# Miniprotein binders against q5jf28, part 23

Target 1, 318 residues: q5jf28
Amino acid sequence: MERERLIKTVEAILRGAGYRVARLDLKGSCFDLVASRLFLLLFIKATVNIDTITEEQAEDLKRLAKFFKASPLIVGLRSKSGELEEGVVYERFGIYALRPETLYDALLNNELPAVFAERGGLYVRINGELLRELREKHGYSVNELAQLLGVSRKSLLNYERGEQAVSLDVAIQLEEIFDEALAEPIDILRAKVEADLNVKPETPLEREVFERLKKLGLGLVKVKKAPFNAISTEDDIRLLTGIDERKTRSTIKRAEMVAEVGRIVNSGGVFILEKTKAEVVSEVPLIPKESLEEVKDADELIELIDKLKKEIKEKLFS

## First folded at step 8 (miniprotein)

Design u70M
Fold by ESMFold2-Fast, scan of step 8:
Structure u70M (fold): chain B 318 residues (1-318), chain A 107 residues (1-107)
Amino acid sequence: as target 1 above (318 residues)
Amino acid sequence: DPELREARDLLSQAITLMHEAVRLLQEGRPEEAADLMTEALHIVQRAIELAQSTGSDDRAIQRLKYAIMMMRLAILIAREGDVDLALELLEWAYELIQEALEILSKS
């Protein structure tokens, strides 16, 4: 229930800020919400305790963010160390983690956070060149200011060079001494992440489907913790691709999720099954693996997908 | 403490307005509900200022600040036309205000 309230709160924050949002209800997924506004795209994992996120989920979240040129975010309430603080950015496996209040301030108040947590302490990156200018303007030597702050001369020089973040206590002292904003904001909405996009398929069926899609000229990005198994891509073609042995209720639910996610990330969807009759769920075609042997290239696959979508629509009006 | 009594009275007034806002949302009157929610929000903010001036329990202050965020979201979501989500947000704001009242009453 706490998790449900968190997810709905995050959804409300995004929608209140003018984002289009799709929500997933998928156990173990690397994200729970995907949101778009203009050219910004966010993949969000909402979890009460940020420590519950696995490395595998984090890697998939970073893959999706890298592929779609999106920002990954974790929104949570606590860690093993206790409640997360408002205005503080935490990190899990290279992904920013923050409270819903921090996200609210960023999106609705245009107020980015500046404080980050690291190794049990709170830190702030500052404008080192501005610090040096203010120090010189106020007539402080390096040694004098270092003594006032209770830091070493070397640390102060590193602060001025932008090579070292200051503790929150030092940031507060600097603000009191100079009466100027020195803190650099953390752009949580445009975070860039690195991820390996070359992940191998795991099952025999996945290997067969991947090989056939590659023969059609499609590049593939494998994911494990999402409602689809891969992103298939070639030029303007983008397909959220599911792979299952047979049609189950899980297949139907994931196809519905793929349709919703696809609307936000401007991508089509398709499910490839070992055995099935060709059909469509929420505008996502389910086609048998054998159909891939009957198409020659990516363009023909798209034509098949579009034909199936049109046939379903026509049946409703005939 | 006169300030704490005033803060508690303000929170009780805000709860009354929130109950009326819920009724208006259920009747399909989201703009009128948003107006009442905005009034209730200003009252809760005033209660926060009074409670802070007396050195009140930080747990109560944090709950009230979170309630303010939930109420602001409920206003935006109600105006967007999502009555169900707005009602849930208001219910959670109500629970937070009730918890804050309980904490303030024991101090």
Scores: ipSAE 0.787, ipTM 0.917, lowest interface PAE 0.7, mean pLDDT 89

Design u70V
Fold by ESMFold2-Fast, scan of step 8:
Structure u70V (fold): chain B 318 residues (1-318), chain A 107 residues (1-107)
Amino acid sequence: as target 1 above (318 residues)
Amino acid sequence: DPELREARDLLSQAITLMHEAVRLLQEGRPEEAADLMTEALHIVQRAIELAQSTGSDDRAIQRLKYAIMVMRLAILIAREGDVDLALELLEWAYELIQEALEILSKS
């Protein structure tokens, strides 16, 4: 499958650049890869056609990025308009979208993109102050340079003030005239996004679990398109929290994913089930909802999680 | 166009080197495989230059540039010791080059 190859390529780019990477195999998830290196954290959605990403996936991706102070990215190959161009940044629901070659250049060649697509055209933000200095140094009046570029006097003044991006054609002409780099790079690796972190639980079980966790003093960030239902947090405590009615193969697989994601984002994991016998999957405890009544605060919940990990480990060796 | 014919011939040479690199990876010889992949990569880069100089089909050029990146990744991943991922990447680069050859041959 083309999508599978895209995901493996993105994984290879991240690993080649020295990132620690966790990959998800979860249909409908808002991200497919999460990667960390030094102080950078990336949540990446890989999709062949960037237009297939839903608004719900985009909102959840932005919530995760905002909560973890990470950059969300979409890596894809095409849109409804055709193949994406290397070196060009696109946008979907407020998230940067780009080709794998563009990500490769950013991470392995330290070469950030500078061209962005908007309203069917390609544009570049330029260093307006440098443009003015170069224009004056070469003896061009505002009118003379505007005429050479085929733009209005007002547009050129807006370029020099940094108030308007130039078309790609104008950017090329400017580099030919001045033989200087004027383009401002787009920092795709440190994009800050806004998202509403106050999303309500949807099912009766989720409502009951959320209310109990809040009573224990935990803040909650609800997500829908991830291997967990919420992020539970208090001070230094962070738990990727799954909620299911019963243990299924899906529960086990998602617990494994939560363990891998948690390793990258420095967070613990727990699954709360309506009815189950306490157990541990890949160091992620699966506990019955009733166990939450046995603890009085967030610290005791962490103690319960740690206790279960130790007890299950000892039982495996008997 | 003689330059396009030369580009196609170069891509065929790169494919032959890639087949040998696959064999070396499967035999547990990743450094020798990386050396052959590096040689193949330089040949593909030359083919891209020739294709670009003649104003060739952008679809072929984009596939070859993508293949170059995938080959660079295969070299890095092979040296890191992940033979399985390196083989998958090399197979994908091979398919990209074959697609580019098909496009260039119809030009």
Scores: ipSAE 0.704, ipTM 0.886, lowest interface PAE 1.0, mean pLDDT 89

Design u72K
Fold by ESMFold2-Fast, scan of step 8:
Structure u72K (fold): chain B 318 residues (1-318), chain A 107 residues (1-107)
Amino acid sequence: as target 1 above (318 residues)
Amino acid sequence: DPELREARDLLSQAITLMHEAVRLLQEGRPEEAADLMTEALHIVQRAIELAQSTGSDDRAIQRLKYAIMLMKLAILIAREGDVDLALELLEWAYELIQEALEILSKS
């Protein structure tokens, strides 16, 4: 499958660049890979056609990125307009989208992209002050340079003021005329996004569990398109929190994913179920919601989680 | 076009080296495999230069550049100890080189 090959390529790029990576196999998830290196954290959605990402997936991706102070990225190969171009940054719902080769160049060659796509055209942000200095040094008037570039006088003045990006054609012409670097790189690895972290739970079970966790002193960030339903937090405590009616194959699979993601984002995991016997899957405890009534605060919940993890370890190695 | 014929011959040579590298990687000899893959990389890069000089189809050039990236990643991943992923990356690189050869061989 083309998508599977894309995901493996992105994983290889990240690992080749020294990132620790967790990969998800979850249909409809807002991200497919999460990667960390030193102080950088990336949440990546890999999709062959970038137009297939939904607004709901994009909002959750931005929400996770904002909470973890991470950069969200979409890596893809094409859009409705055709193949994506190497070195060009596209946008989908406020998230940067780019080819695997562009990510490779950024991470392994330290070559950030400078060209972005907008309204069917390609554009470059330039150092307008430097443009003005170079124009004056070479003896061009505003009108003379505008005529040479095939742009209006007003556009050239806007370029020099930093009020307007230039077309790719104009950027190429400027490089030919002045033989100087004018393009500003796009910081795809430090993209800040805005998202509302105060999303309300939607199901009756989610509402009940959220209220119980809030009574324990935990803050909650709701997500829909991830292997967990919420991030529960208090000071140094971070728990990727799953919520299900019952233990199913999906529950087990998502708990395994939560364990892997948690290792990368330095967070614990827990699944809270309407009906279950306490157990542990891949270091992630599955506990009945009634257990939340047995603890008085967040610290006791962590003690319960640690106790369950230890009990299962003892059973395996006894 | 002599340049285009030479480019195709070089790509065939690179495929032979990649096959040898795959064998070494499967035998638990990743550094020797990396050396052969590096040699194959230089050959593919030379083929790209020759194909570009003839004004060849950009589709072939893009496939070869992507194959170069996959080969470079396979070397790094193999050295990390992930033989399975390295082999998958090399298989995709092989397919892309074959597709490029087909494009370059039209009529």
Scores: ipSAE 0.776, ipTM 0.912, lowest interface PAE 0.7, mean pLDDT 89

Design u72W
Fold by ESMFold2-Fast, scan of step 8:
Structure u72W (fold): chain B 318 residues (1-318), chain A 107 residues (1-107)
Amino acid sequence: as target 1 above (318 residues)
Amino acid sequence: DPELREARDLLSQAITLMHEAVRLLQEGRPEEAADLMTEALHIVQRAIELAQSTGSDDRAIQRLKYAIMLMWLAILIAREGDVDLALELLEWAYELIQEALEILSKS
């Protein structure tokens, strides 16, 4: 209920900021929106309570972000600890989590957040070199400034070396003392994440399809919590690849989602089924597994996909 | 207290302008709707300033700030031609302003 409003708000923020957006409605998916603008690509999971995100969803989100050189984001309203604060960045499984207002400020007002939540406190990363310069310029010794702030000498030295974040209270005190901006913004739009891209297929059908695609020269990135099962890639070729035993309503809806996502991430789509008659859903071909044995390499697979898209269109309107 | 009364009166004025903006948007007049929504936005911002000066309930202030965001988004989305989404955003903004008005009326 609240979730639908949250997703629409995030979509509006992205579109208002000039992003191209694809939204998907898939239960259990690791993302709900994907958006691109210029050189930026964002995969966003929208959830009312950020604690409901599973580790499996987070791993897939990071995997997609790493593969597409995109930033993953979680947008939410609360946690088990209560309402999230505007202007504060939270973290779940290595992914930034923030309120819609924070995303709005970043995209529409060019105001990046600088405060992050950790272990029940609020913290700020300081420009340590600038802090040292301002301390020296104002004639404070390390011990004098540490005493004034109520911190240890070791902590102040760590702040100046950029090795330790300060509490929000200390950050406020420093900016009041020096009358200078010291906080380092958190670039939530260019987050870099690590993920293992070498995940093995889980079902017998997935194993067969992966083996055949690899024989065609395609590299494969397995995902589970998305409208597709894998990303197939070779040189400039990128295919969002779905795998199902048979055509169902779910298959059709996922093919439609793959078409929309593919448009944003500049990737084609294909669904490989155990048994089906060749057909096309929203310009995404559905082909039988046996068709993979009839092509020699990735280029021939692309030719088959393009041929099917043309043939099906012609038959429907002739 | 006089400032809280003024804040509540301003929020009532903003609601009236929002209703007229919704009507204009539904009639295919998005630029006129945007003008009224912009006027309503400035009124809500003034109400926030007055409420904050009296040490008012943070719950009301948070709702009004969220409503302002939704209203700005509705203007941008309406100008892109998506009247349906703009109306949904305005509906939520309206609910938030009403909730804030109730909170301020109890203080």
Scores: ipSAE 0.750, ipTM 0.902, lowest interface PAE 0.7, mean pLDDT 89

Design u72Y
Fold by ESMFold2-Fast, scan of step 8:
Structure u72Y (fold): chain B 318 residues (1-318), chain A 107 residues (1-107)
Amino acid sequence: as target 1 above (318 residues)
Amino acid sequence: DPELREARDLLSQAITLMHEAVRLLQEGRPEEAADLMTEALHIVQRAIELAQSTGSDDRAIQRLKYAIMLMYLAILIAREGDVDLALELLEWAYELIQEALEILSKS
């Protein structure tokens, strides 16, 4: 399958570059891979056709990226307009989208892209102040350089002020005229996104659990398209929090995914269920929502989680 | 033309080296496999240069460039001990090289 090969390629690029990687197999998830190396953290959605990503997935991806101070990224091969070009950054709902070769160049060759696609054209952001300095140094008036480039005087002034990106053709001409690098690279690995972290729970169970967690002093960031329902946080505490009515095969699979993701993002995990016997799946406790009444604050919740993990470990060694 | 014939011959040589590298990888000899894959990678790079000089089909060039990426990744992944992933990457690289050969042969 094309998608499977794409995901494996992206995983190999990340691992080859020294990243720790967790992969998810969750239909409809806003990300397929999360990767960490030193101070860099990436949430990646891999899709053969970048137009497939939904606005809801994009919003959740941006929320995760904003909360974890990570870069969101879409890796794909084509759009409805055809094959994506290597070295070109595309955009989908405010998220950078690029080919696996572009990611490979950035991570293994230390070569960031500089060209971006926008409504049918290719563009480059340039150092406008340096452009003005080079124009003056070479003795060109604004009108003379504008004529050489085939652009208006107003456009050239906007380029020099940093108010307008140049077309790829103009960027190439400028490099040929001045023999200097004017293009500004696009730092796809440190992209910062804006997202609303104040979202409301949707189901009655989610509302009840959120209220109980808030009473413990935890802040909450709701997500829909992930193996967890929320990120619970207070000071240095971070918990990837799942919420289900009952333990199902889906619950177990998502708990396993939460354990893997948590390892990469340095966060704990917990699943809160309507009614269940306390147990642990891949070091992720599954606890009944009524157990939240037994703890007074976030620190005691962490103590409960740690105690449950330890009890299961000791029973396995008996 | 002579340069296209040489490019095709080089790609056939690369395929032979890749088969031998796969065998070594399956035998638990990843460093020897990496050496052969590195040689194959350089041969594919030379084939790309020759094909580009003749104005060859861009579809073939794009496939070969992707194959080189997969081959290099396979070397790194094999050295980390993930033989299964390395073999999958090499199989895909092999398919891309064969597709490029077919495109170049129709020229």
Scores: ipSAE 0.778, ipTM 0.916, lowest interface PAE 0.6, mean pLDDT 89

Design u73F
Fold by ESMFold2-Fast, scan of step 8:
Structure u73F (fold): chain B 318 residues (1-318), chain A 107 residues (1-107)
Amino acid sequence: as target 1 above (318 residues)
Amino acid sequence: DPELREARDLLSQAITLMHEAVRLLQEGRPEEAADLMTEALHIVQRAIELAQSTGSDDRAIQRLKYAIMLMRFAILIAREGDVDLALELLEWAYELIQEALEILSKS
């Protein structure tokens, strides 16, 4: 229940900020929301306790973010250390994690966070050049300012060079002494992540479908914790690709989710099944794997997808 | 502590206004519900101020701040016509306020 409420809150924040949003209802998924506005694309995992996120979920989230040139984000309320603090950025497997209030401030108040949690403490990156300038203007030597702050000479020099973040206490003292904003904001909405896009398929059916898609000239990015199994790509073509042995209620629900996600990330969808009658669910075709052997390249696959969508439209309006 | 007693009384008043706002939402009157919710928001903000002045538990303060955010979004969502989502957000805000009241009562 708490998690459901958290997801609805994050969705409301995004909608209020003018984002287009697609929400997933998929247990174990690496993301729960994907949101787009103008130049920004966000993949968001909502979890009450940020420590419950697995490394596998984090890697898939970073993989999706890297492929789509999007920012991954975790929104949560607690960690093993207690409640997360508003305005503080935490980290889980290289992904920023923050409270919904912090996201609200960033999107609706144009107030990016500046404080980050690390190794049990709170820290701030500051404008080191401005610090040096203000120190000199006010007539402080390096030693004098270091003594006022209760830090070493070496630490102060590292602060001025931008090589070391300051503790939150030191950041507060600096702004009190100089009456100037020194904190550097953390751009949580444009975070870039590294991920390995070359992950191998795991099941016999996945391996077979991947090999056939590769023969058609499509590149493939495998994911495990999403409503699709892979992203298939060639030139301007992008397909969120589901793979399943047969049509089940789960297949239908995942196809519906793929349609919604595809709308946000500007990608088509297709489900490849071991056995099925060709049909379309929410503009996502479900086709038998043998259909892949009947087309010669990626362009013909797109033609097949478009043909199936037209047949359904004609049947509805004839 | 008189200030904590006043904070608790204010939170109880806010809950009463929220219940009335829920009734208005269910009757298809979202603008009137939004007006009452705005009054409840100001009361909760005053309760936070009083609780902070007594050095109260940060857990209670954090819950009340979260409740305010949820109430703001409930107003916005209700005006967009999603009454079911607005009611769910208000239910969560209500629970957070009650949890804060319990924390504040334990000093």
Scores: ipSAE 0.181, ipTM 0.617, lowest interface PAE 4.7, mean pLDDT 87

Design u73I
Fold by ESMFold2-Fast, scan of step 8:
Structure u73I (fold): chain B 318 residues (1-318), chain A 107 residues (1-107)
Amino acid sequence: as target 1 above (318 residues)
Amino acid sequence: DPELREARDLLSQAITLMHEAVRLLQEGRPEEAADLMTEALHIVQRAIELAQSTGSDDRAIQRLKYAIMLMRIAILIAREGDVDLALELLEWAYELIQEALEILSKS
């Protein structure tokens, strides 16, 4: 229940800020919300305790973010150390984690956070060049300012070179001494992550489908913790691709999710099943694997998908 | 402890206004509900200021700040026409204010 309320809160923050949002109801997914506005795209994992995210979920989240040139975020309320602090950015597996209030401030108040948590402390990255200029302008020597702040000479020099973040206490003292903003904001909305997009399929059916799609000229990015198994791509066309042995209630639900996610990330959807009759769920075609043998390239596959979508729509309005 | 008593009284007033705002939303009157909720929000902000000035429990303050955010979002969402989501957010805000009130009452 607490998690459900958190997800709804994050959705409301995004919508209030003018984002288009799609929400997933999928256990174990690497993201719960995907949101777009203008040229910004966010993949968000909402979890009450940020320590519950698994490495597998984090890797898939970074993979999706890298592929779509989006920013991944974790939104949560606490960690094993207790409640998360508003205005503080945490990190899990290379992904920024923050409170809903921090997201609210960034999106609706245009106030990016500047404080980050690391190894039990709170830190701030500062404009080291500006710090040196202010120090010199006010007539402080390196040793003099270091003593005033209670830090070593080496640390102060590293601060000025941008090689070391300062503690929150030091950041506060610096702004009091110089009466100038020195903190560098953390751009949580444009975080760029690195991930290996060349992950191999793991099931026999996935291997067969991947081999066939590659033969048709499609690039493939494998994901595990999402309502689809891969992203298939050819030029500017993208397909959120599901793979199942047969149609189940789960297949139908994931197809519905794929339709909503696709709308936000400007991508089509398709489910490839080992054995089924061709049909369409929420504008997402479900086709038998054998249909891939009947098309010669990616263009024909896309034509088949569009044909199926049109045929079903025509039947509904006949 | 007159300032803490004032903060608690303000929170009780905010809760009453929030109940009225919820009823207005359920009756299809989102703009009136938004106005009333905005009034409740300012009262909660005043309660936070009073509680902070007396060195009150941080747990109560954090809950009240979260409640304010939820109330601000609920107003926007209600005006957008999503009454069901707005009601869910307000219910969470209400629970947080009650928890804060209980913490302040035991301190």
Scores: ipSAE 0.700, ipTM 0.879, lowest interface PAE 1.0, mean pLDDT 89

Design u73M
Fold by ESMFold2-Fast, scan of step 8:
Structure u73M (fold): chain B 318 residues (1-318), chain A 107 residues (1-107)
Amino acid sequence: as target 1 above (318 residues)
Amino acid sequence: DPELREARDLLSQAITLMHEAVRLLQEGRPEEAADLMTEALHIVQRAIELAQSTGSDDRAIQRLKYAIMLMRMAILIAREGDVDLALELLEWAYELIQEALEILSKS
């Protein structure tokens, strides 16, 4: 209930900021929203308590972000330490986590956060070269400024070298002393993450389908916590690929989600089933795994997908 | 504390305006609702300033700031024609303001 409200709030913020948005209704997914505007692409996981995100969800979120050259974000309200603070960036498994108000400020007010939480404290990265210039211009020695701030000489030198973040209290003192902006913003909208894109399939059916797709020349990026099981790729071809034993209510719902996500990330969709008659759900074809043996390469698979979409459209209006 | 009493009175006024805005949205009058919501938003902002000047509980301030964001989003979303989403955002804003009032009443 609270989580549903949070997801809708994030959707509203993104839409208000001019993003195209697809929202997922999928329990356990590594993301709940994907949003695009101009050249920016965001994969967002919304969770009331940021500590509830699993390592598996975080790794899949990073894989999707890395593959699509997108920024992953966690939007939440609390952690084990209490309520998250507005304007503060937290971290879970290498992913930025922040309050919806912080996202709002970044997207609607062009105000990026500068404060980050680490080891129970609040810190700010500052422009160290500018700090040194201001210190020298105002006639402070390293020792004099260090004493005034209540820090060691070594710490001040590290601040000026850009090798150490300052505490929030020190950042506030510095801006008061020099009457100049020293804080470096955290670019939460262009975060780059590292992830292993070479993850093996888990089930016997997934292994069989992966081998058939690889035989067609497709590269595969496996994901576990999404409405699809893999991203199939070759040159300009990108397919959000679902794999199921048979068509269920869940299969149909996930195909609908794949269609929505695909529109945002400029990717096609396909579901490969062990047992089915070829059909199309929301422009996403559902095909039997045997159909993969009827095509010789990735291009012919795309032709099959396009043919199926055309046949269903013509049948509905003829 | 006179300033804290004024902050609470302002929040009560904002709640009244929000109830009226919800009614206008349900009646298909989103622009009138938006005007009323904008008035309520300014009142909540004033209440935040007064509460902060007295050193009030940060939990109350955080809830009020969240409510303001929800109200701003509700105005934009309502103007785009999504009344259902706007109403859900306003319902949450209302609950947050009530929670803030409860916290401020115990300080």
Scores: ipSAE 0.638, ipTM 0.860, lowest interface PAE 1.4, mean pLDDT 89

Design u76F
Fold by ESMFold2-Fast, scan of step 8:
Structure u76F (fold): chain B 318 residues (1-318), chain A 107 residues (1-107)
Amino acid sequence: as target 1 above (318 residues)
Amino acid sequence: DPELREARDLLSQAITLMHEAVRLLQEGRPEEAADLMTEALHIVQRAIELAQSTGSDDRAIQRLKYAIMLMRLAIFIAREGDVDLALELLEWAYELIQEALEILSKS
């Protein structure tokens, strides 16, 4: 499958660049990979056609990126308009979208993209002050340079003021005329996004669990399109929190994914189930919701989680 | 165009080397596979230069550049011992080179 190959390519790019990577195999998830290196954290959605990402997935991706102070990225190969171009940054619901080659260049060649697509055209933001200085140094009047570029006087003045991006053709002409780099790079690895972190639970079980966790002093960030239902947090405590009615094959697979993601984002994991015997899957405890009534605060919840992990290890080696 | 014919010939040579590299990876010989992949990579790079100099179809050049990226990644991944991932990257690179060759053959 083309999508599977794309995901594996992105994983290889991240690993080649020295990132620690966790990959999800979860249909409908807002991200397919999460990767960390030093102070950088990336949440990546890989999709062959960038137009297939939904607004709900994009909202959750931005929410996760905002909470973890990470950069969200979409990596894809095409849109409804055709193949994406290498070195060009596209946009989907406020998230940068780019080809794997563009990510490769950014991570392994330290070469950020400078061209962005907008309304069917390709554009570049340039250093307007440097443009003005170069124009004056080479003896061009505003009108003379505007004529050479095939643009209006007003457009050239807007370019020099940094108020208008230039077309790709104009950017190429400018760099040919002056033999200087004028393009401003797009910092795709440190993109800041805005998202509402105050989203309400949707199911009766989620409402019960959220209310109990809030009473324990935990703040909650709800997500829908991830292997967990919420991020539970207080001070330095951070838990990727799953909520299910019963233990199913899906619950086990999500717990495994939560363990992998948690290692990358430096967060613990826990699954709260309406009915279950306390157990541990890949270092992630599955506990019945009634256990939340037995603990007084967030610190005791962490103690319970740690105790369960230790008890299971002892049973396996007894 | 002699340069375009040379580019196509080089791509066919690279495909042969890649096929042999895949065989070596499947036999548990990743360093030998990496050596052949490095040779194939340099051949594809030369083919890209020739294709660009002739003003060839940008779709073919884009596919070859993507294949180069996959090949570079496969060499790294194979040397780190992840044979399965390296094989998948190489299979996709192979298909992209074949697609590029078809595009160039119609020019």
Scores: ipSAE 0.710, ipTM 0.882, lowest interface PAE 0.7, mean pLDDT 89

